# Miniprotein binders against q9h3h3: the designs that were tried, part 190

Target 1, 235 residues: q9h3h3
Amino acid sequence: EDGFTAEHLAAEAMAADMDPWLVFDARTTPATELDAWLAKYPPSQVTRYGDPGSPNSEPVGWIAVYGQGYSPNSGDVQGLQAAWEALQTSGRPITPGTLRQLAITHHVLSGKWLMHLAPGFKLDHAWAGIARAVVEGQLQVAKVSPRAKEGGRQVICVYTDDFTDRLGVLEADSAIRAAGIKCLLTYKPDVYTYLGIYRANRWHLCPTLYESRFQLGGSARGSRVLDRANNVELT
Below, E stands for the ipSAE of ESMFold2; O stands for the ipSAE of OpenDDE; V2 stands for 0.75 times the mean of E and O plus 0.25 times the DockQ between their complexes.

## First folded at step 15 (miniprotein)

Design yE2
Fold by ESMFold2-Fast, scan of step 15:
Structure yE2 (fold): chain B 235 residues (1-235), chain A 85 residues (1-85)
Amino acid sequence: as target 1 above (235 residues)
Amino acid sequence: SPELIRWKIRFLLRFAELLLKRAEELFKEGTDPEEAKELLEFVQRLLRMAIQLAEKLGNEELLERAEELIERAEELLEKLEELKK
């Protein structure tokens, strides 16, 4: 039954990464072209596996916007996975600190703020705001999932270069809020994604490091950010 | 890395086979043909990824295994579609 839910999520993630992406690359494309590109490819209408009635007839794994300064660096994922297998065999405790050490050793430092929204105007509006922030230089890179056949929620991922750089993670949160985003955000380091750390994992780890909630009242920051592992409010 | 790619291929093949067997059971039971079709479409996606990776790795054994499973999935899809006609 659901004994393969984690495997299902991992396989879907691999499929999305390998399928073609729709990319607005600000390194090579004038910023003036962004509004037309967003109108052509609203994420609520782009279908995961293609549909003659949608903007795409062929599969699309992700819709992405690259900032002018974007320089991809996935680190040593091979070394990370080998070390992970060794760690599991060693009997050593698997904790957030141990995973942080593996990530630093193998230079797998990127992470992302996640927001999940239902298909529709709210999703498309949020994505447009994020995309503009990326092209204007307030954020580095972002991507959004296409509409799944099942019609579930879609995810916007906003990346930072280094999940151990707390100030950088908080600056990204502020930029997301400045773009008009008010929904719940959670922050996940890519090392957790590569190692298959999802909800209900066998090591009982929280699958995200930070949580951001919008403040509706008189907020100096626009949001409240919580370090989930240490239960410490950062903003 | 070749080792990482091999692990990914094996993972995809094992998962695809699990889902294919589930679709085959649904077909035998005559229940939820729409669910069986959706499982088979996903199985085909997983196997196409496995084929692409196996080709890049140059591993004939893994490529042949992926092609065997995709043929099996295509046969079942044809049977399901014929039931509608």
Scores: ipSAE 0.012, ipTM 0.378, lowest interface PAE 8.0, mean pLDDT 83

Design yE20 (at its last fold request DockQ between E and O 0.90; V2 from the best seeds 0.74)
Fold by ESMFold2, fold request of step 17:
Structure yE20 (fold): chain B 235 residues (1-235), chain A 85 residues (1-85)
Amino acid sequence: as target 1 above (235 residues)
Amino acid sequence: SPELIRWKIRMLLRFAEMLLKRAEELFKEGTDPEEAKELLEFVQRLLRMAIQLAEKLGNEELLERAEELIERAEELLEKLEELKK
């Protein structure tokens, strides 16, 4: 049922991807407008389907902030998907190394830090901090889910452009922590999503590469990051 | 691209079928009709998205699959509404 839950969440994310997004685009919008935008569209109040009393009257899939340096480039997703199908029929072993190589070959290198927060002040505060970091250039792109009907946890996704660049991934973790975020973070390369590979998949692949845990006063980075595959601390 | 649209349709159908099967299980068990109804309403949303994309693509095979699933979902939702009576 861990597999059912993962697939259910993936279905919600895909439906959200296809609905309208609320976007603050720093490439076309002055940074001075950010605070007003954040106040108008707090993620705890923007509803998934436009409930009465919400800031939004239409469905909203995601609330997003694009940094000034954001350049959308998902890579060769079509080629990745074709190679993946060929690999599955080839009889070759499917391993984390195989997935990594496919992602590199097709330049599908983006990934994301994820955090899950209950609706309310902590979520809105965390999102505001992340959004400011994006507009200021410490982070490039982030999104947050809107309020669901049942009031479950919401997710903030903070993207990085290359999951193989461990320094860049750790710098994003540091920027998230500098925004005052203390909850657990998990890191997932986008390649798994583009191939429809979720937790409890038939190949026993783990889509989560890293976990980040806040660590009070221990180091300049402010967090302890664990490589899930090798059970090795990176920080 | 058409290939990416086709992939999206296939994923929507995969998710919709999984959720529909869960709703059918809940109905057969007689367990929590509100949960089954909520799942079916989400299934309908996924399938309407799939139908819209399949129509745009002109892919009759995928459109037929989506229409078969939405018919199953609508039938089950009607059965749940009858139980309320």
Scores: ipSAE 0.757, ipTM 0.919, lowest interface PAE 0.6, mean pLDDT 89
Fold by OpenDDE base, fold request of step 17:
Structure yE20 (fold): chain B 235 residues (1-235), chain A 85 residues (1-85)
Amino acid sequence: as target 1 above (235 residues)
Amino acid sequence: SPELIRWKIRMLLRFAEMLLKRAEELFKEGTDPEEAKELLEFVQRLLRMAIQLAEKLGNEELLERAEELIERAEELLEKLEELKK
């Protein structure tokens, strides 16, 4: 993907964040209602702009499920941004380690596993599995993009509280795999988004920290997780 | 926070400007008027969001910039519509 595509996707994501969300909140809604909600708002049919005949009549940015233990905490994003601007002005070298330290200092530690799927049954099924895992407490929070233009992929995001907690990141991967997801997963910290660091950025920072590939051969639904920064397999 | 809102506005404007430029290029090439239209419609959406945030923040400079860009997008959309006739 070229730099333009990355920025376009980032713009779409930002716009989606600002539009209304369809949310199932397990903290306030019984788990028994999840199936009805999933049936009412299948991601492949929910349209980004509320097209005629869609389950939604108004624009929807994201479809999301919040688990019982979900607590939104974005950290000190303002302080992070200020520190980032100061760092750029200083002329000091900027490395992934620098960004990690900034994230830690300002408590902007959220990250997400990402999967891209074509609209249709496979997407809806994948989402249902993820949503169930969230409601059952195996995952904390997830969201999926609604259907946009024809032929466009939809993205499922599964969040973790701390991208520096390797075990937590791996546990989320395991839960995703247990939910029946077999596609490629990439893990991205939110700090890169908050700083406007996308693919092909001038600092050559890779916003993808981890990559997970499904493995068929083990008794346990396993994945091979690669640390992209260090080029080391974790699993 | 006001600072976060300002950041969002700046990012929206940056994206809008980038996408608008791309739409202009597509328009000049004449190869995909539908893609250009879709981009422009999205640009308008981004800019409307920026305008709303700028108004909320009371930032006249960012508001003016957003309004200038949206006008440019509208003009290009009008040109695209004229070419389809």
Scores: ipSAE 0.619, ipTM 0.880, lowest interface PAE 0.7, mean pLDDT 90
Fold by ESMFold2-Fast, scan of step 15:
Structure yE20 (fold): chain B 235 residues (1-235), chain A 85 residues (1-85)
Amino acid sequence: as target 1 above (235 residues)
Amino acid sequence: SPELIRWKIRMLLRFAEMLLKRAEELFKEGTDPEEAKELLEFVQRLLRMAIQLAEKLGNEELLERAEELIERAEELLEKLEELKK
């Protein structure tokens, strides 16, 4: 059932956030060490719960790269959760606008570009490109999921500080494209993740705000970006 | 903050109970024993996280609740193993 699936995805996301992460932190580690770290921890080989035959023997929730200027600010997530429970109890309509207002009020502004890829060389190559862009300062921070026990697609998340800053969101898209990424990208604000808004949500909301498609020999941007909710092209 | 930690524990317990009930349904129906086992392993993981947070918070009520759910999950796992012979 749709409700159960959304809750299960939320539970998995919470568990991954709480489990140990493999981190390359450019704030404290020289950029020259990145290639060796990427070779040691290719995301297609790092297992979610550990395996003596993989690079990790213990569970890994995420594989992440922090840029030199990275300064995390998750906002008031607890206040957001309390306000969300109150809103649901009130019976008032749940809309993208209502969620945006809750996010702004509680300063939960971060968001991310998502790309889903099957385990293998293409995933590892894409992640290496994104990681280098982060360490070189073209992107701020990124993470990639480890390989699930049952298999399936893995996700690369490339974060921006403020989902309401359209220019910043588009600049991140351009940097991802400049890193050689050609697959479909979708943009999701973290407020949707914290509130459990996934593809199977009970409010029938689109779980992402933007969509980016690669253009071969097209515009100077290298991509076409669409506002999914309003079906309006931004580029 | 203690309030945020308490909120996280309650969310973990809620997820664990929901998934445990799903595993119990699969067991009752006699379908997908591998899925039921995987759910129970994940439930145990969520509950161990809840226990660690409850211990740090010093909240005996939440700790006892997590221990109750782990016991229930272990009992269901034992029943699944018994049916497989």
Scores: ipSAE 0.610, ipTM 0.874, lowest interface PAE 1.1, mean pLDDT 87
ESMFold2, look of step 16: ipSAE 0.654; ipTM 0.899
ESMFold2 (binder alone), look of step 16: mean pLDDT 85; pTM 0.830
OpenDDE base, look of step 16: ipSAE 0.599; ipTM 0.872
ESMFold2, fold request of step 17: ipSAE 0.702, 0.639; ipTM 0.904, 0.892
ESMFold2 (binder alone), fold request of step 17: mean pLDDT 85, 85, 85; pTM 0.833, 0.829, 0.827
OpenDDE base, fold request of step 17: ipSAE 0.608, 0.611; ipTM 0.876, 0.878

Design yE21 (at its last look DockQ between E and O 0.83; V2 from the best seeds 0.66)
Fold by ESMFold2, look of step 16:
Formats: sequence, structure tokens, C-alpha cells
Structure yE21 (fold): chain B 235 residues (1-235), chain A 85 residues (1-85)
Amino acid sequence: as target 1 above (235 residues)
Amino acid sequence: SPELIRWKIRMLLRFAEFLLKRAEELFKEGTDPEEAKELLEFVQRLLRMAIQLAEKLGNEELLERAEELIERAEELLEKLEELKK
């Protein structure tokens, strides 16, 4: 079933999280150095394990840009995990509302817009646009996977600090579109990651909360955003 | 924190066991030994990460679980290499 692909991708993401990252940190690096850094480390050429001939000689888990306002805060992940275990043994129903409440109670509120692109110019161009938006302050933090094995798509993640803040999530979507991104975007709260809940999970939960589709001549933002949990258009 | 490290180990073991079972299925089917080999190499990477973290915590139970899984992966890799001969 499709569960294998989702779990394999989750495993790859976790392994990447634990390897070294290539980071452009606007909090400590002048913005004028960004274009040179992007040219040195295009995501279609940075290899996951440091292949010969790559710009990197060591493994790279992620390529990231931190905006000047970036302040990392994962929340009470330990308390979240303990409450999750208790919930599973309680007989209480496990629903999207239950997960939302756990995330709120334990302050695990971050989430991310995701886009998947094949290696090449389109990916590198999209990443460069996102990276500039982060350094210019329209977005706060983003990362992109390096190139791993032929034929694989790569992912750009654009973070927001509170998945319950619909305005903030929509503002990030607008900033992504303003950077010229036209592909499908999906939004996933980090609470699902910390609980090990992937796409084909036993509770039939959908980790994708929002979906954004670019449209010509539509809303003021140029995209249509759907709340998948409630089947409600937000734009 | 120690609890976050334990969570990471448990997730690595969960992923490794799931993927190892898929590699065993691929071996039984006999359709693509290179896919099975690549999957097992990734499983070994996950398990080496789990072993390092379990050793850091001094958690013998999790360390033994990781070592059991890596032995299963190594045995299957040996079977795949013998099949190529």
C-alpha cells in the first residue's frame, strides 16, 4: 500500500534532520552574501552524502536559510509525547481535534508549507526565490533537501510558527506565490512529525491540513487555499 | 533531553523494522535485488544512528533491539550477495 512510501519518506526526513545542515543565517551573515551562497550550493547539485564532484564533501541533511526574526521553539515535545501515549491507552477517540488540542496544550504549534520538485533549474530557481524572501523578511525560515539518488524529487519546506493562526499561514502562502511559485503546496503541522504520525497511519488521520493551488485571475493572492479537514475554502 | 533522545531511538527502530520487512518481501518476490540492497543499506544507516544514541543514553534494552535488527539486515544482505553468485 501507499503507507510504505510515506513511512520511507518520514524515515529519510528524520535521518536528514540528524545529519549536518548547510545554513545561511541572516542573523549573523550579511544579506549581500546570499547570492554567492546560493550559487555555491544549488540544491540540485548538493548531494545527500557528499559524492565526489559535489560542492559538499561531507553528508548534508538539509540546506536552510534563517531569517533575521527566526527564533526556534519546538514547545513541550516531551509532555506532548507523554500525553499522546496516555491518550492511546485511554479509549478516548483520536481525531484531528484531539491532535489540535494536544498541540495547543503543549505549545507544539509550528507547521510548514511543502512543495516537491525534481532536481534541476526549476528547483534551484524556486529555492533561490524562497531564500530571498526569507532574507528579506517576508518568510521566517525555510529548508530544502539535497539531491539524493537519481530520479528522486526534492522538497522545500517553508515554516510558520502557528498552524492555528490561519492568517499567518495564508500570509506565508502569499509570500511563496509572490516569489513565483506556481506548484501545489501542502501544509503539515509539526505535531504529526513529533508523534510519528505519517500519511497512512492506523487512525486514518490526514497530516495535511491545508492545500494551496495557484490560479490565474482568482483571489487577490493568486491562489486557492483549501482546509482539507473541514473542506472549506479559506481564500 | 533524555526523553527526546529515547523518542528518536524508538522512531529510528520503528522505521528500520518497517523497511526491513519490506526488504524481506522484495527478497521473497525476487524481482529487484538492487532495490532490496539499497533499502537494507538505508536500514543499516538508521540502525547505526539508533545504536549511537542508545549508547549515549546507556540504554541496554534499546541497544539490544537495534543490534538484533542490524543482524537481520546483514543476514539478508549476505543472502542477496549469494544470490548474485
Scores: ipSAE 0.607, ipTM 0.896, lowest interface PAE 0.9, mean pLDDT 87
Fold by ESMFold2-Fast, scan of step 15:
Structure yE21 (fold): chain B 235 residues (1-235), chain A 85 residues (1-85)
Amino acid sequence: as target 1 above (235 residues)
Amino acid sequence: SPELIRWKIRMLLRFAEFLLKRAEELFKEGTDPEEAKELLEFVQRLLRMAIQLAEKLGNEELLERAEELIERAEELLEKLEELKK
């Protein structure tokens, strides 16, 4: 059921964030070590809860790569949550615009491009491309989910610092495409995550702000990007 | 940070109870015992996380709530395992 699926996915996402991560941190690790690390931890083989037959014996929530210039800033999450509670109590309409205002006021600005791929060579190849782009400075930070027991699709998340900075969001899309990625991409602000807003939320909010589709020619940037919030084509 | 930790505990407990009720429903209907078992294992994982956070925070009420739910999950899991035998 839709409601059950949304709650279950939200629970899984929270658990993954709290479990240990496998991290290649380019701020402290030489870039020359990346290829060996990628070979040791291909996302199609790293298991969510550990397996003697996989690269990990213990649970892994995420596999991540931090760029040299990565400087995390989560903003004022406590202030955001207090303001959200006040908004719900006030009876004021809860809209995308209201959430945007809360995010800006409390500096909770990060967001991410998402891509979903089946376990296998294509996933591992895509992740390797993204990881190299991060280490080389074209992207700031990225992570990929480990393999679930069922073998369902895995997700690669590529983060940007400010979801309100359209140019920055588009530049990240371009870098992803330059890395050879051709699948559908969708962009989600982290403010929705902190407020617990998922696909089947009670306010009927769409947490996806942009989507990017690969184009085979004619486009200088290699993709067509749509602003889902305003229903406007950007490229 | 304490407010964020409290929020995380409350979310974990909410998710655990929601999924536990689904597992109880599957058990009652006698369908998908393997799915019910997988849900219960995940519920136990969420509750262990909640217990760890509640202990570090020193919140006895949240700790007791998590312990009540994990006991309920363990009881149902044992019933499912007995049916398999």
Scores: ipSAE 0.648, ipTM 0.896, lowest interface PAE 1.0, mean pLDDT 87
Fold by OpenDDE base, look of step 16:
Structure yE21 (fold): chain B 235 residues (1-235), chain A 85 residues (1-85)
Amino acid sequence: as target 1 above (235 residues)
Amino acid sequence: SPELIRWKIRMLLRFAEFLLKRAEELFKEGTDPEEAKELLEFVQRLLRMAIQLAEKLGNEELLERAEELIERAEELLEKLEELKK
């Protein structure tokens, strides 16, 4: 994908973040209502702009599930951005390590596993599995994109609190796999999003830190996780 | 926070400007007018969001920039519609 596609997708994601969300909040809603909510708002049927006949009449940016332990903390995004601007002005080399340090310094540590699925039963089933894992406390928070008009792939995002916590990232991968997800997963820190660093950026930074591939009969985790920065397998 | 709102506005404007330029290129290249139209409609959406946030924040500079960009998008949309007639 070229730079245009990356910027376009980033813009779409940002716009979606700003539109209304359909949320199941396990902190305020009984877990017993999850199945009814999933049936009411299957991701394959919820439309981005509230098309006629869809479960939603108004635009929906994301469908999300919040777990009991979910606590939104974005860190010092403003400080991060200021430091990033200063760094760019300094002419110092910018590396993945530089961004990691910036993220740590400003406590902007959230990241997410991403999976892309075609609309349909498989997507809805995958989402149901993830949503249940969130409500059951195996995952903290997840969201899925609604159906686009053209029926392109939808994305499920499963968040972790700290992209520098390898164990936490791997635990989330394991929970996703336990939920029955077998597709390719990529892990992206949110710091790249906050700094406007997408694929094909001028610094040649890769926003994807980890890649998880499902492996039948493999490790206890059922997946092979690759550290893309170091080209090392973590499992 | 006001700072977060400002960031959002700036990002929206950045995306809008980038995508608007792309739409202009598509238009000049004689690409499928529908693709350019869809892109411009999305640009307008981004800019409407930016305008709303800028108004909320009371930032006249960002508001003016958003309004300038949305006008450019509208002009290009009008040109596209004229070509379809």
Scores: ipSAE 0.592, ipTM 0.874, lowest interface PAE 0.7, mean pLDDT 90
ESMFold2 (binder alone), look of step 16: mean pLDDT 85; pTM 0.829

Design yE22
Fold by ESMFold2-Fast, scan of step 15:
Parts: structure tokens; C-alpha cells; sequence
Structure yE22 (fold): chain B 235 residues (1-235), chain A 85 residues (1-85)
């Protein structure tokens, strides 16, 4: 695709982040209330802009579940943006390694496992499994997109606090698999999201660092993880 | 922080201008007026967010820029609706 797709996706991501969120916060809400909250706000029925007949009357950017230990830290995003502008004007090559160094320098370390599912029962079931894993402490935080006006697949994002911590990234993958998820997962560092790195980016970078495929194995891991940038198998 | 708010406004304006130019290209090509209309509606949403933040920040220059872009989007949307007729 052309560069239009990458810029449009970046704009949509920013708008979603700025619109209101529906949040189940396990830091302040008893775990016993989760099932009722999930029944009230199934992601296949919550509409992006509050369509008639949906559970929401107002726009919703994201539906999220925060774990008991969740402590948000976005790092120095302003410093990252200034450094990114300087990098682009410098003529220095834009590579995964260069972006990784920018992220480390500015402490923009969070990242997420992504899964894309069509609206319907399977999406709602997958989200419920992820939400329970977050509230039970097996995952830190997750969110799912509401249903778009024109339809299309929705995305579940499961966050880790440090994309450079390979063990932490793999532990999150294992917890997702233990929650019953069998679809393809891809891992994206938030630095790529902040800098607008999507499928059809102008630097021709792969927009994700890892992929996880469901696979039966003797370790009970449930998946095989590949480093997409270097084409190296991690598990 | 005022710096963070200013950065958010600049990003919203950058995205709005990019998508507005794309809608203008579609209008010239005459290929998909409904796609152009949807882009313009989204551009208006981004610009309304920018205006709200610019007012909160008290930055008249950024507010004026957002208002210029929303007027341009409204003009193009009117032209698209005329073609549809």
C-alpha cells in the first residue's frame, strides 16, 4: 500500500487515544464486578462514535482493563519527538536499531502484543479471557478497539512495560496463550506507534518486532515466537 | 504541561492537513466521493480536537491555523455534496 495508509492509521490511533475510554480498573474496582462489566460492554457491540442501539451514547476510543499493579509510564515522548525530527533532518539511516536507541534514551519502553479479530462472539470471548487474565494478575493491562462505523476487524492490545525485556515479552505471550488465545499475535513497541510506523511507512520498516504462532509443544508454552526484523526463531 | 498540549495540537494539525490533501486528490480524480466525504468528516473531528486544546492553551496562532483548515475542509465537503446532486 502507499503512505496514505500509514498516516491515516496514525491519525486514527491519536484520535482514539484522545476520545473517552471505558475502563475496568482493578486497582479500585473489585474483581467480582468484572463479569457484569464485560456483559455490559462487549467490544463487538460498543461503537466508535456512539451509534443508536449500542451500549454507548458517546464516542469511545478504547475499552480497557487495568491490573492491580498497573503503573503507567509513557516516558519522555516530547524528547522522543524532538529527537525524531532531528534524526529525519540529519540524513542518518532510519533503522530498527536507531529507533530502539531513541526509545531507550527517552525511556519510551512500553509495547504490546496485537491480535486482530472480526466483530462477533469470538472477539468478545477472546477479550473476556484477556480481561480475566489482567484482573487475576497474569497480565498487566490490555485494551480493545470499539466497532468501527464501516466494520472491519477489531484489535486487542496486551501491554508489557519494556519491549527490550525479551523474557517479559515472552511471558506475556505465554499468559495470552494460557487464556485460550490461538490466533496470530504480533508485537509492536509503542515508540513505533508514537513515530507513525505502520504497514506502509516511508522507511519500509517492518511495523512489528515479533510474531507468535499457536503451536503445541512439550514445554506447555503453546506458541513459537519469531524475531521478524532479523528472521530469527526465539522459541 | 503547555509543551505537551502544544505538541498534541501540532500533531493533530499535521494529520488533518495530510488527510485533507488526500481528500482534495480524491476530489480531483472524481473516483470515490464517499471515501473523500468520510476523510473530511474525520479531518473535522481532528480539527475540533485541536481547537479545543488550542483554546485551553490560549494559543491564538494555533487556534487560527486550526480554524483555517476546518474552513478549507468545510468548503471541500460542500463541493463534494454539490457533485453528488
Amino acid sequence: as target 1 above (235 residues)
Amino acid sequence: SPELIRWKIRMLLRFAEYLLKRAEELFKEGTDPEEAKELLEFVQRLLRMAIQLAEKLGNEELLERAEELIERAEELLEKLEELKK
Scores: ipSAE 0.548, ipTM 0.859, lowest interface PAE 1.5, mean pLDDT 87

Design yE23
Fold by ESMFold2-Fast, scan of step 15:
Structure yE23 (fold): chain B 235 residues (1-235), chain A 85 residues (1-85)
Amino acid sequence: as target 1 above (235 residues)
Amino acid sequence: SPEIIRWKIRMLLRFAELLLKRAEELFKEGTDPEEAKELLEFVQRLLRMAIQLAEKLGNEELLERAEELIERAEELLEKLEELKK
């Protein structure tokens, strides 16, 4: 909501990235082990800091599933952040186009579809569906946040390699819908996350590039996707 | 690389200082002691990460800065605990 909230969210994101992750890595683990792993670590029960009674005794930053073909490439995040600092002092306008150019220049191209769900059965069921889609090869990689101490909503993130590849972004949306997901989805490039641009930022940027809403009625893709930056319907 | 580690330390210190200042502000206002305590616990976590990285990097300046901030956080947390008595 305010600038402090955006900075606090950035700090939380950094801490979560640096804390240990619970990972099912399909590159090294047989797919037959997935159901047992999902039963052992349901996201609604895994706590951020290892609260008593949870499956984890130590802090967990993220619960993740890596697909067989997943090849991490975060690009030059350090160079991106240096360029961002220079941009802020240059007097140049800070716009979606300028950020897109910074991301391309530094090869920071990944992005993610986000869904926010309350802790409980529906979250665990949604995560299981996404995790199976990743292991089966319909999606590349996904992660879900552990339960926070205060019990707010948890987030499932489904990644794509290149936010500038519109067809790839739409293909991921279709796979998410095919996995049974019906809630609102929003797509955010990782460049915005690395630069700490969240809902209420000082530059008044919309951190969401795409929005996906579930639709019934015989549509082949099962959803309507809107390009939020240009206010254009893509499907 | 040493440069990436240094960057991570600087970011952790920046966030820790920002959140610590907010906790100090809440303490002065006498507002929301539980929020201030939670911020301080999180600040201590960020600073412990920074200390671990600074030790691996062998950077005395960054280590000293992290230790300075964690001492400030510990002092404020102690003051908040005293208010409960």
Scores: ipSAE 0.600, ipTM 0.877, lowest interface PAE 1.1, mean pLDDT 86

